# Ledger of designs, part 32: VH-VL binders against Acid phosphatase 1 (APS1)

Target 1, 240 residues: Acid phosphatase 1 (APS1), of Solanum lycopersicum (Tomato) (Lycopersicon esculentum) (p27061)
Amino acid sequence: TENLNSHVFPRPLIIEYPEKQLRDELKCTTWRFVVETNNLSPWKTIPEECADYVKEYMVGPGYKMEIDRVSDEAGEYAKSVDLGDDGRDVWIFDVDETLLSNLPYYSDHRYGLEVFDDVEFDKWVENGTAPALGSSLKLYQEVLKLGFKVFLLTGRSERHRSVTVENLMNAGFHDWHKLILRGSDDHGKTATTYKSERRNAMVEEGFRIVGNSGDQWSDLLGSSMSYRSFKLPNPMYYIL
Key: E = the ipSAE of ESMFold2; O = the ipSAE of OpenDDE; V2 = 0.75 times the mean of E and O plus 0.25 times the DockQ between their complexes.

## First folded at step 22 (VH-VL; framework fv_cixutumumab)

Design y6 (from x3 with light chain G49A; at its last look DockQ between E and O 0.73; V2 from the best seeds 0.00; counts 0 for: pae E 3.8 > 2)
Fold by ESMFold2, look of step 22:
Structure y6 (fold): chain C 240 residues (1-240), chain A 122 residues (1-122), chain B 108 residues (1-108)
Amino acid sequence: as target 1 above (240 residues)
Amino acid sequence: EVQLVQSGAEVKKPGSSVKVSCKASGGKFSRYAISWVRQAPGQGLEWMGGIIPWFGTANYAQKFQGRVTITADKSTSTAYMELSSLRSEDTAVYYCARVSGWDYGRYPFDYWGKGTTVTVSS
Amino acid sequence: SSELTQDPAVSVALGQTVRITCQGDSLSSYYAKWYQQKPGQAPILVIYAKNNRPSGIPDRFSGSSSGNTASLTITGAQAEDEADYYCNSKDSSDNHVVFGGGTKLTVL
């Protein structure tokens, strides 16, 4: 009967199904917010219930709008700085998910749902084909034009120096002052410790660290921090 | 050429104050910290404190906390050091120096003023 | 209170090599900066970082560091090198900057 059929599929049930999807989406947007504000402990993979959300964020306009906004703000800051007269003002860039995108790799690894695999990631790095993040390349070129020295400070291994240089140059990055990679004496250090030690050395060599662009809080926090730091979003992975 | 021009010699009575100026030219004033260093007759160099004009923040050595005030005027490219409650032991040459960065202890003092002699006499 | 310790006086014969030392716990983390001061004059920076010379400082001036000790070396000392030499570095206390007591170099 019509009344029984109406109660089998009530209007609140139809509305409730879209309402449940909205609540699930809010769970993932709020999760990303607390990730990006450094309010979660170290984590290894994205939540399984947010896998579709992270994929859509990374391949859709959300990620691009956010990285573009961060780089635009960094560019405005860089233009506002009255540089010193000795050529020792520095802008630091991380490499992975800051200048070069590993999205092709992560698209084959469920956008961060799989536990990180050092061996497979090294194979991807050795291919040397990671594309540039366009707004980061624009910022990179602007800070060079303004007179900053550019340091590239990456957690990549020193054994990957040659392929990293080749990839960066093919992606459009030229004329950095120094590319710093992990050496053998950096084994077992957190990224925060490693990057802090390299920034300490920069300061002791007489450089002033004015800006720092990175996708991980470990790129930005620690000792000898830049005067301004610019955090690019990256919900796919966390580095301590 | 970067130059730091300091105000002239002063003779002061005990209990008074002195304010020494340090005008920068030939460089970017607000970009660099300015340190104040004194040297009593026959003695070594003693850091008193400094200021970063861009940020307007001043820092003081513990010995001088409460007696020294360091300020900067970006519009005239001039830093000032005022020392109060003067006593005969404050007789010294007072130098300003440019610091090549934003941490007084990690960066060198790359340019120095010629010094301002302050004599505290009854 | 971190201190930087320097010998009060050192002598060198004209044309010979001399080393002036600066010792303190902070020097394991922060490089010393070295200043030359002649009587009646302001100090001038002669060495910073590991072994950087500002423009105009002769190459006979060099710096080195090991552990808690920094050294200023003058090779082929000249009469004009007779001066007081000070090191400074970061102080881990509220003082921000610490100077050594100074070393009077006499060129014989």
Scores: ipSAE 0.354, ipTM 0.734, lowest interface PAE 3.8, mean pLDDT 90
Fold by OpenDDE, look of step 22:
Structure y6 (fold): chain C 240 residues (1-240), chain A 122 residues (1-122), chain B 108 residues (1-108)
Amino acid sequence: as target 1 above (240 residues)
Amino acid sequence: EVQLVQSGAEVKKPGSSVKVSCKASGGKFSRYAISWVRQAPGQGLEWMGGIIPWFGTANYAQKFQGRVTITADKSTSTAYMELSSLRSEDTAVYYCARVSGWDYGRYPFDYWGKGTTVTVSS
Amino acid sequence: SSELTQDPAVSVALGQTVRITCQGDSLSSYYAKWYQQKPGQAPILVIYAKNNRPSGIPDRFSGSSSGNTASLTITGAQAEDEADYYCNSKDSSDNHVVFGGGTKLTVL
């Protein structure tokens, strides 16, 4: 029995940072925490002083690690669910920054520092080359294997259905039950309202929303909320 | 195949109680809810209440509040409906039905028992 | 319950189309479910939500909704379709279940 001397604590490595850098780091980590916990809403652009922080987070190991952990937890939850015998248990996925990554676009647009440009983003979407988020693809495949019906609920316009389908398929996503995009009747609605209405319709159709994965709170909150929801990080933009 | 098997016909005196059972087979009892619906002779369907076995919580129609008790045994996949202070007006066929979700109003009753005839007479 | 109203009886000629309508305030917010009941038998779910049919229900059965109304349509009525039809939905007042009074369909 190795008598672990409980009194000997390893001293943490103290890395000295310039005061200004430390200050900005703290400000931005605090900002991200408040944003991701939905305590700051709405916001239009990332803080200017956090441009480098957000960039480093998005392209660094932090973002990936958080995505991995959220997806892993979602996977474990999915495995723990005793599915019904009627095929009515549903998992909902958002698309942008949930299944597909728009990081290539945002890397050219300062990672959320710039005001959103609909025209430029549409051009990007129309290219249909957004890569998959690896952990999300894994989760996606797992929930399908378990017997969940997968619904894709995105804020993208119906006019982009074809390119979205192609992009998803090329990225490795297959066999969703339904892909839902914004129609003409959905114009002017907040994402929260739009997605709530769509979830309500699912419930009325007899589906049970067991899991819901999205990068925005507007993906998750509102009516007909999932039994469990999983919020993926996204410090680049906020959708109401 | 999902089946709901109900207990046999009952003949009761006014003022007494009746307890009807509904055993589910062929499905996952805990993932669904059970509703009780009755139908008097020549009349329509009337919702009495329901139970979510997963939580053990029951809900009752206002008309039957205080007089009906709905329970469920997950170990035997059986739901029960007990109606007390029986009256002649309680003469009816009593159905149990599976609800495909936990909201009785929003989800359909996708499977039904064959019904239990309860006759209340002096 | 008076919250969902149906015509007590309708008739249809063999092979023709008939629509059974249900009306109530709750139908403006919630979809109707439709049940078929033949004499001496338990009800059977035939339509739910907008136009969903359970397995085993013929495609001649369809559902629709408009405003505070829901309708069950039988396109090409068969003799075996003679039955009572009940609509139900969520009771917006007490958040429970409400049934219509039922419609007796006669196939001529």
Scores: ipSAE 0.549, ipTM 0.816, lowest interface PAE 1.0, mean pLDDT 93
ESMFold2 (binder alone), look of step 22: mean pLDDT 91; pTM 0.944

## First folded at step 23 (VH-VL; framework fv_cixutumumab)

Design z1 (from x3 with light chain D94G N95D; at its last look DockQ between E and O 0.67; V2 from the best seeds 0.00; counts 0 for: pae E 3.0 > 2)
Fold by OpenDDE, look of step 23:
Structure z1 (fold): chain C 240 residues (1-240), chain A 122 residues (1-122), chain B 108 residues (1-108)
Amino acid sequence: as target 1 above (240 residues)
Amino acid sequence: EVQLVQSGAEVKKPGSSVKVSCKASGGKFSRYAISWVRQAPGQGLEWMGGIIPWFGTANYAQKFQGRVTITADKSTSTAYMELSSLRSEDTAVYYCARVSGWDYGRYPFDYWGKGTTVTVSS
Amino acid sequence: SSELTQDPAVSVALGQTVRITCQGDSLSSYYAKWYQQKPGQAPILVIYGKNNRPSGIPDRFSGSSSGNTASLTITGAQAEDEADYYCNSKDSSGDHVVFGGGTKLTVL
């Protein structure tokens, strides 16, 4: 029996970087990567040094390109699915930063650098003027055309149902099967728990969750996960 | 309309094997699952296992693990259940049923075959 | 326990309401499915989920759940409703399917 202690294990290579201050851009790029890959949870605000980076990303071509790529892949997947003959195949969409963009709001609130203000955000929501994410609208229309039942599952409060419906319709979204908002009994639950429960209910109703699109991991993870999920980028805020 | 047509009655000796077939028509065979349920005379329903033709993966009840084999042929839309080492207590009506999803426990068995009587006697 | 329990037999007068109950630990997490079986026939799905009826099932059949129990209610029982009723769900492990022992409903 060879003593395990006699074995020489290879040591990891330690790369010493020159003491040159890493560019803030690199720090922020790596931060965004960690955030989007769900390796940082939870977090409250974006790093202060990344304010300009996040702004540039959100208003620049990077965000749009990533949204487009995710939506395109989702569309291809949707087309590849052999739907059942009972009309019970479902695609779930989140609303905020998934179908509707709140970028106009966050442009006035430093793109996630500020602590979230419920009152100010509610005012924005109540305005009902959030624009559509174009690539998401395209995907939305595609999955409907393919024969999916569309469920909208949002963390918004039931009190905002009317304005949300109006905003969605004005933005070009129509013919969803069901719009689900937070009721009184859902207040206090994490988004993961809330959305998991709602998905569970769908499954028990006989629906098959084939696709799920959301900007938060709390949209996608938990119980009754979709056959395939699509994570849209959102480095501005994190919802547990 | 979805229909499940099962093979005819079987009379078997103890220690032998029986293979029951279930042919589906009127729907997409590969998109759903097939479960096998048996019922002994005067007894209740007992789940044996199931298969998802899409993946070709079968699941079995613990009681029948190692003795039952469930297979599916997508080309003919037919599922099979083979039970080996037959005993007198295996005398029962064997049903195939379509499951409207891939979770046997959560999705309903929405269509049933008429059953296949298997009699095990010396 | 991974088992579902039902009363072996219940009776109801014609036109009256009867409730058949199923109990099990898994029912706190999952909805029950209910099947009707008449003598010499295959089971028929009558209720699933919270309260879903398949096409062709009369609206006098309804489902409910509370805690670790699920119930099938027949409001205005008809003579043709005389049958065995089985509840079904996932077991506590989540890996297997379980049936209740069945309830024989007699319509008087």
Scores: ipSAE 0.669, ipTM 0.865, lowest interface PAE 0.9, mean pLDDT 94
Fold by ESMFold2, look of step 23:
Structure z1 (fold): chain C 240 residues (1-240), chain A 122 residues (1-122), chain B 108 residues (1-108)
Amino acid sequence: as target 1 above (240 residues)
Amino acid sequence: EVQLVQSGAEVKKPGSSVKVSCKASGGKFSRYAISWVRQAPGQGLEWMGGIIPWFGTANYAQKFQGRVTITADKSTSTAYMELSSLRSEDTAVYYCARVSGWDYGRYPFDYWGKGTTVTVSS
Amino acid sequence: SSELTQDPAVSVALGQTVRITCQGDSLSSYYAKWYQQKPGQAPILVIYGKNNRPSGIPDRFSGSSSGNTASLTITGAQAEDEADYYCNSKDSSGDHVVFGGGTKLTVL
């Protein structure tokens, strides 16, 4: 409906002409949003034009602020839960990009621009020196203190159990109820299938899966899903 | 301690309805599901349905669809089962049971009420 | 939908070992839960998961599974173990429960 008091059409006072740099930044910001909302599946590398954006996000304050925000929300939820009377309420954590950071590895591999090299990544894992994600360690300690049992459910291989345990303990993680890794019978399964099957087993043993923290949608989706899921950001790689 | 206290015995005529209550105490009502299970004289256990009080979501065994209504009142920690269009074969003991999670078939029924005897007689 | 099948009755001599079975398609994917019911009483849970006993259930009760069959084993049966035993699990729909027909255990 037209306003009769406005005998002329309104004119904008400002004409926006985004510089090429701003337009490229918006392209990468929107790409990351679509990635993190699971609208680009599957993919193997970050876009070439977003390489600088991803580096800045990962090494600057953006990544940390988002990790902190998700972990803080998970902590507030965990405190709000009125635990059952049988000690069978569990919180599940993924390991890579959830509790342990592989950013030192990815900083040498262009933050996801290079196609994943499982041989080189395994060498990095075998060093056992991945640092903790600080706010994830805080959440981990809080859920233990609240009385949750903690399950670590990772796509890492059973052959890396010893080094994974060493790395986790040196990074400050102690007292998990169970660490679950891929065995030989899990070869060829998608992460979604593998993690769903392990969650099914937890439920069959009488555990209630109350919270689940992971960086990949494959950590969170599928069967026997947790009551609440907490997706940590990770634009460097995608796992189906 | 967890207790499920059920309402008293009922004698009903065919075609009427019965509403049985199940009050939980000593536990965490909203964190568990409540199942209703009946047992006719000399017969086995028969699942009728259940409710998850946190969501207010009820599920019914196909045999009872359209005749049974299961509800919960979180403020009083009480679940209810109403069975309509009663017939003599509905004569049974009706139990409520706590399910130790939100999936009736995957989690055990860890605490049971003492049962409510409903007799349907003309 | 699948049913759970139990033998209607089984006997055991005092102090001996007895196994009560429950068979059904759902048991290949879902563990049976086992309940004991004495005359005039509500059922009580005796076994869940692979072999989990609730507090207060004697260690002579154990559970096992193989294929489509779940078993409840009572080692060193006592007179007080005489009861009806029911298994339950998930039906094929995924939202419902099915009980076995029950097994009357007589301790001789």
Scores: ipSAE 0.446, ipTM 0.767, lowest interface PAE 3.0, mean pLDDT 90
ESMFold2 (binder alone), look of step 23: mean pLDDT 92; pTM 0.947

Design z2 (from x3 with heavy chain W54Y, light chain K90R D94G N95D; at its last look DockQ between E and O 0.81; V2 from the best seeds 0.00; counts 0 for: pae E 2.4 > 2)
Fold by OpenDDE, look of step 23:
Formats: structure tokens, sequence, C-alpha cells
Structure z2 (fold): chain C 240 residues (1-240), chain A 122 residues (1-122), chain B 108 residues (1-108)
């Protein structure tokens, strides 16, 4: 047995870049990449120097193109699945920045640059006027048509059930199997824990979680993970 | 309705092998898992292992590791359990059961075969 | 321990309520499945998950859990309920399946 200490390991190549100040755009692009690949956790607000970048991304073609691509891939996957004969195959959707867009709210709150205001956001939610993400609506309809049971699993409070239902329906979403919101016992839990527990319950009821769509890693990770998960982009905020 | 039809009774000598078949009908074979459970005379149920036909992956109880082989043929919707180096203690009724998911521990065995009696005697 | 333990035998008068209990470390993390087996027959699933009954199982059968225990309750026992009952769950390692020793229910 050769001693590992006797081995000569190749040294990584160190590339020295000229001391030119990197453009803020490049800094922010790399930041977004790290965020979306779950290599930065947790984080509270977007970097101040990235305010314009995030705004341009969210209101520009980039966000839409990425949402469309993720939804398209999810749709293709859904079509490829051979569903069981018992009606127990499930697709889970988050609500915020997954089915409904809160971009109108964040457009007035600097797209994640400001510290989250629960009161102001609740007011927005209570308005029940959040628009649908078009590509998500399409996917939603497709998975229903294929025969999936749709579960909506959101971090919203049970107190907002009525307004959430109304908003979803007005936005074009119908015929979900179950809408799950945070109850009183869930308020102290992280999103990861909360959603994991809810997925566990589904599995114990005999459901198979085939697909899962969400804008946060806390939507997707934990226990009872989906056979395949789809992460929608969201560089505005992070939920643990 | 889902049905699991098992092969007929077997009489074997010690040291030999037995292969039991379980043919599924009335459902989608590839979407579920198959478990094998045996029951010695007057004894309880004992999990032996299972297979997910979709992937062709089998899992075994530690007690039977190295002595049991579970396979599945998707084209015929049939699962097989082969037990080698048979002993008198292997005398039992062997059941196949459908698992309503791909996790044997979390999903129930919702349909069962009628069992196959295997007798090991000199 | 990866074992599930059950009382070997219990009795219940006709029309009365009986609870069969299963105990094991894995039950603190996973729900139990319950199977009924009559002499000379294959087991039949009667309860799974928190309290789910398959189609065809009478509503007098119910399931519950507490701590490291799971229970099958028959409310209003019938003569046809006389059978062996087995609990089942994932073992503590999470890699295998384990059955309880079974409980013989006699209806008096």
Amino acid sequence: as target 1 above (240 residues)
Amino acid sequence: EVQLVQSGAEVKKPGSSVKVSCKASGGKFSRYAISWVRQAPGQGLEWMGGIIPYFGTANYAQKFQGRVTITADKSTSTAYMELSSLRSEDTAVYYCARVSGWDYGRYPFDYWGKGTTVTVSS
Amino acid sequence: SSELTQDPAVSVALGQTVRITCQGDSLSSYYAKWYQQKPGQAPILVIYGKNNRPSGIPDRFSGSSSGNTASLTITGAQAEDEADYYCNSRDSSGDHVVFGGGTKLTVL
C-alpha cells in the first residue's frame, strides 16, 4: 500500500487576470449563476450593485426565456412518463414566482434590493391580482390533461387561502387536487422542512411525486423529493 | 383488476434451487414494484426482497443476500424469485406482492399472489 | 432495533372495539402498513399511511400512530374479522422492509 503522502498531485492552473475592474454586469451575472445553482445560501437581499441587472433580467427577455425553457422541458418530461393505473401520480407546483408572478409588487420594491416587508407583501397578496406566469399555466394544463394529480404547495399562510384560491382561479388555474398552505403548526418551520413534511404525507397516502416545479430550492429539496424537479429562476429573493 | 398469478407448488431437495414466478395482469407492470414475502408453517411474514421492473434493480433482505435472486421480465409482466442452497428451514409459502410505489418501505403491498408452497425435504 | 413487535394474541367480543399495537424504532419516522391474513389465504392490505383504507375495506378498520407505535383499531368487531394481523414498515436503516410477528385476533 503506497502512502498517499508520497503521491505528487497535479496543481491547479492559476489564471491571473489583468487588474482591470470587472464590469458590474459580469459580477452580477456570475452572482446570479451562483444563486440559481444553489451555491449561495442563505442570502437576504440582492447585491446593491446588481439592482439594475436584476431589474433588467426580470423585466427583460432573459427571465421569460428561462421560464419558458424550464417549462418546456418539464412538459416533455411529463409526456414521457408512463402514469400508473391508480391515479396516484402527482405533480407539485409552488405558487409564488411559479404559477403566480409577484413582479408587480417587486417592481415597486426594487426587485429584491429592499429588505422583505411582510406587511406590504401581505397587502399585495390580499389584493389577489397577481398575474399568471404564462408558461407555467401551459405546463399546468398539460400535466392535468395527461392525468396527473396536481398539488399546490405554497408557503403562504392558511389565512390567505380564500384570496389565493380566487387569484389562482382568476389567473386561469383550475382543478387542482389539493391546495396546501401553512397552518398554525407550520409557522415556525423552514420552508424546506415544511414542504418536506407535506411531501412525506403525500407519499404515505400512496401518491407518487413524479414532478415538482418551484422557484426556490426549498420547494424542491429535502425529503420525499420528486422523481424529477424543475427549478424556475428567481434572483430576487431566497427562502430557506 | 390487478392479479398476480404464481407458479405451482415445488418439492425440492436440500442444496438445490427453486425459481418461483409471478405474472401480473390488469395493471401497468413497469410503474410499480414487486416484493417477495415468505411464510414458514405456523410462522409470520418475512420480507425477502423486491424489484423495480422499470429499472431492473433489485433489493434484498440481509438474511437472503447472496442466496436469492429476483428478476423481472417487462415483456411478459413476470417477476421471478430464485432461492439457492435450499434448506429445510426454507420450507414455506412464498408470496409475491405488488408495491404501489418504488419504495418498498413506504408504499403498501396492495395486491398479493395466492402463494407458492415450497417444500424442502430429503 | 429494526424489529417490530406485536402481542401474539388478543381477543374481542362481538361488536366491541379492539386495538392491535405495533412497536418499533422505525415507526417514529415511518407509518405502518397493516395486513389481515386468514387461514390458508394470502395477506390483505387493510390500513396504510396515517389512516388510509383500501377500497373494499370496511370503515370499522382504522389506523393511528403515536411515538414509536402504530395501532390498528377495529370498532365493532365482526366474526369475519377473526384473523392474523401483521404490521409492516421500513426498518431503522431505511434499506429494508420488516414485518411484525403478527397478532392473532379471536372474536368471542
Scores: ipSAE 0.642, ipTM 0.859, lowest interface PAE 1.0, mean pLDDT 94
Fold by ESMFold2, look of step 25:
Structure z2 (fold): chain C 240 residues (1-240), chain A 122 residues (1-122), chain B 108 residues (1-108)
Amino acid sequence: as target 1 above (240 residues)
Amino acid sequence: EVQLVQSGAEVKKPGSSVKVSCKASGGKFSRYAISWVRQAPGQGLEWMGGIIPYFGTANYAQKFQGRVTITADKSTSTAYMELSSLRSEDTAVYYCARVSGWDYGRYPFDYWGKGTTVTVSS
Amino acid sequence: SSELTQDPAVSVALGQTVRITCQGDSLSSYYAKWYQQKPGQAPILVIYGKNNRPSGIPDRFSGSSSGNTASLTITGAQAEDEADYYCNSRDSSGDHVVFGGGTKLTVL
């Protein structure tokens, strides 16, 4: 009575040639794999032929399942760590697409098909209404309970500190130990350079960066890398 | 409380080897690196090398490469430094120190042993 | 070490302020750590990070950095501060450690 192929959404009744159908289905899946493994040059928009794929991935169960799996693995790692005796073990979180979801904004901008508009994005940020990514909130709470210091390291501007704090607190994030935003001294830096320099400063102050959760490779790569890094999926945009 | 207890003083002949132990207590041995630092009479501090017990990975100062072996036994929370082919210039006090992270040069040496005097004389 | 240089000796009058310096190319990227050593004793950590004091170190000890120079400052120097002071940091050519040559502080 249980059928492995049973599902809520029946397949389309349009019959295509098997070879073409397989090729079309794999085209966007393989593109996303290449994106998420950091094998694509810098880009500004998703491929037009993959727009429906990205939308379905982001609003359907795929994105949530992958976020959940990454966060579960990070939680298991965090529980396995024997913390030091000086309170200097740190877990770093990025904010956008790591703790807070900008999916409401991107759903109005075709999930990454439109060229990024920093003026319109800033208006969205200024509303302070981005929802939490649920499994990231669970991980956040777990690492705090385990005794990690939690540092939030974001590419958002210092100009948006107040609204970012309000949004994080309303979304359920409390008790972080440090929130780091881009200041005027960070003008013109790539995100990789900016995030590396802030991690360097943490290490020089005696902190050990044990875990790092982020949706962009710029969150994770560079100097003073964490002992373990956890890359959350985000095919909607790329930050250098 | 973190304590590093070192083995006792040694008198050695040129050409022989010495192995100094450093037993850690009151801390999480695998969480930190252990450095070895020596000080010849009337001289400054000189880093010899260290080990990260969690990985079992040892690193050596270039001056001592090939003569020093640093090991750790996690089950006894003890690090060891063995210096071979001893010369009179190796007469010194040998300290072990805990490093508060896994990069010997970026983290402080926050706890030190009392030192082990090694005298090389014929 | 030739990579980190310290003046070999510095004097200060009791109750006055003294600055001990440590210079090296690596200090533009990596903070110095400062150690105090009294005769016949093991070193102890005094300052790390920009200006972090371990528990038990008096607040008259402070640290600072500018360019390739790190400084240890003792304000209101006491007789018990008479000691050798060493800096260390990451070796600029690798992930090894380098110590400065040490500074003997004499409190007059």
Scores: ipSAE 0.567, ipTM 0.824, lowest interface PAE 2.4, mean pLDDT 90
ESMFold2, look of step 23: ipSAE 0.545; ipTM 0.811
ESMFold2 (binder alone), look of step 23: mean pLDDT 91; pTM 0.945
ESMFold2 (binder alone), look of step 25: mean pLDDT 92; pTM 0.947
OpenDDE, look of step 25: ipSAE 0.563; ipTM 0.818

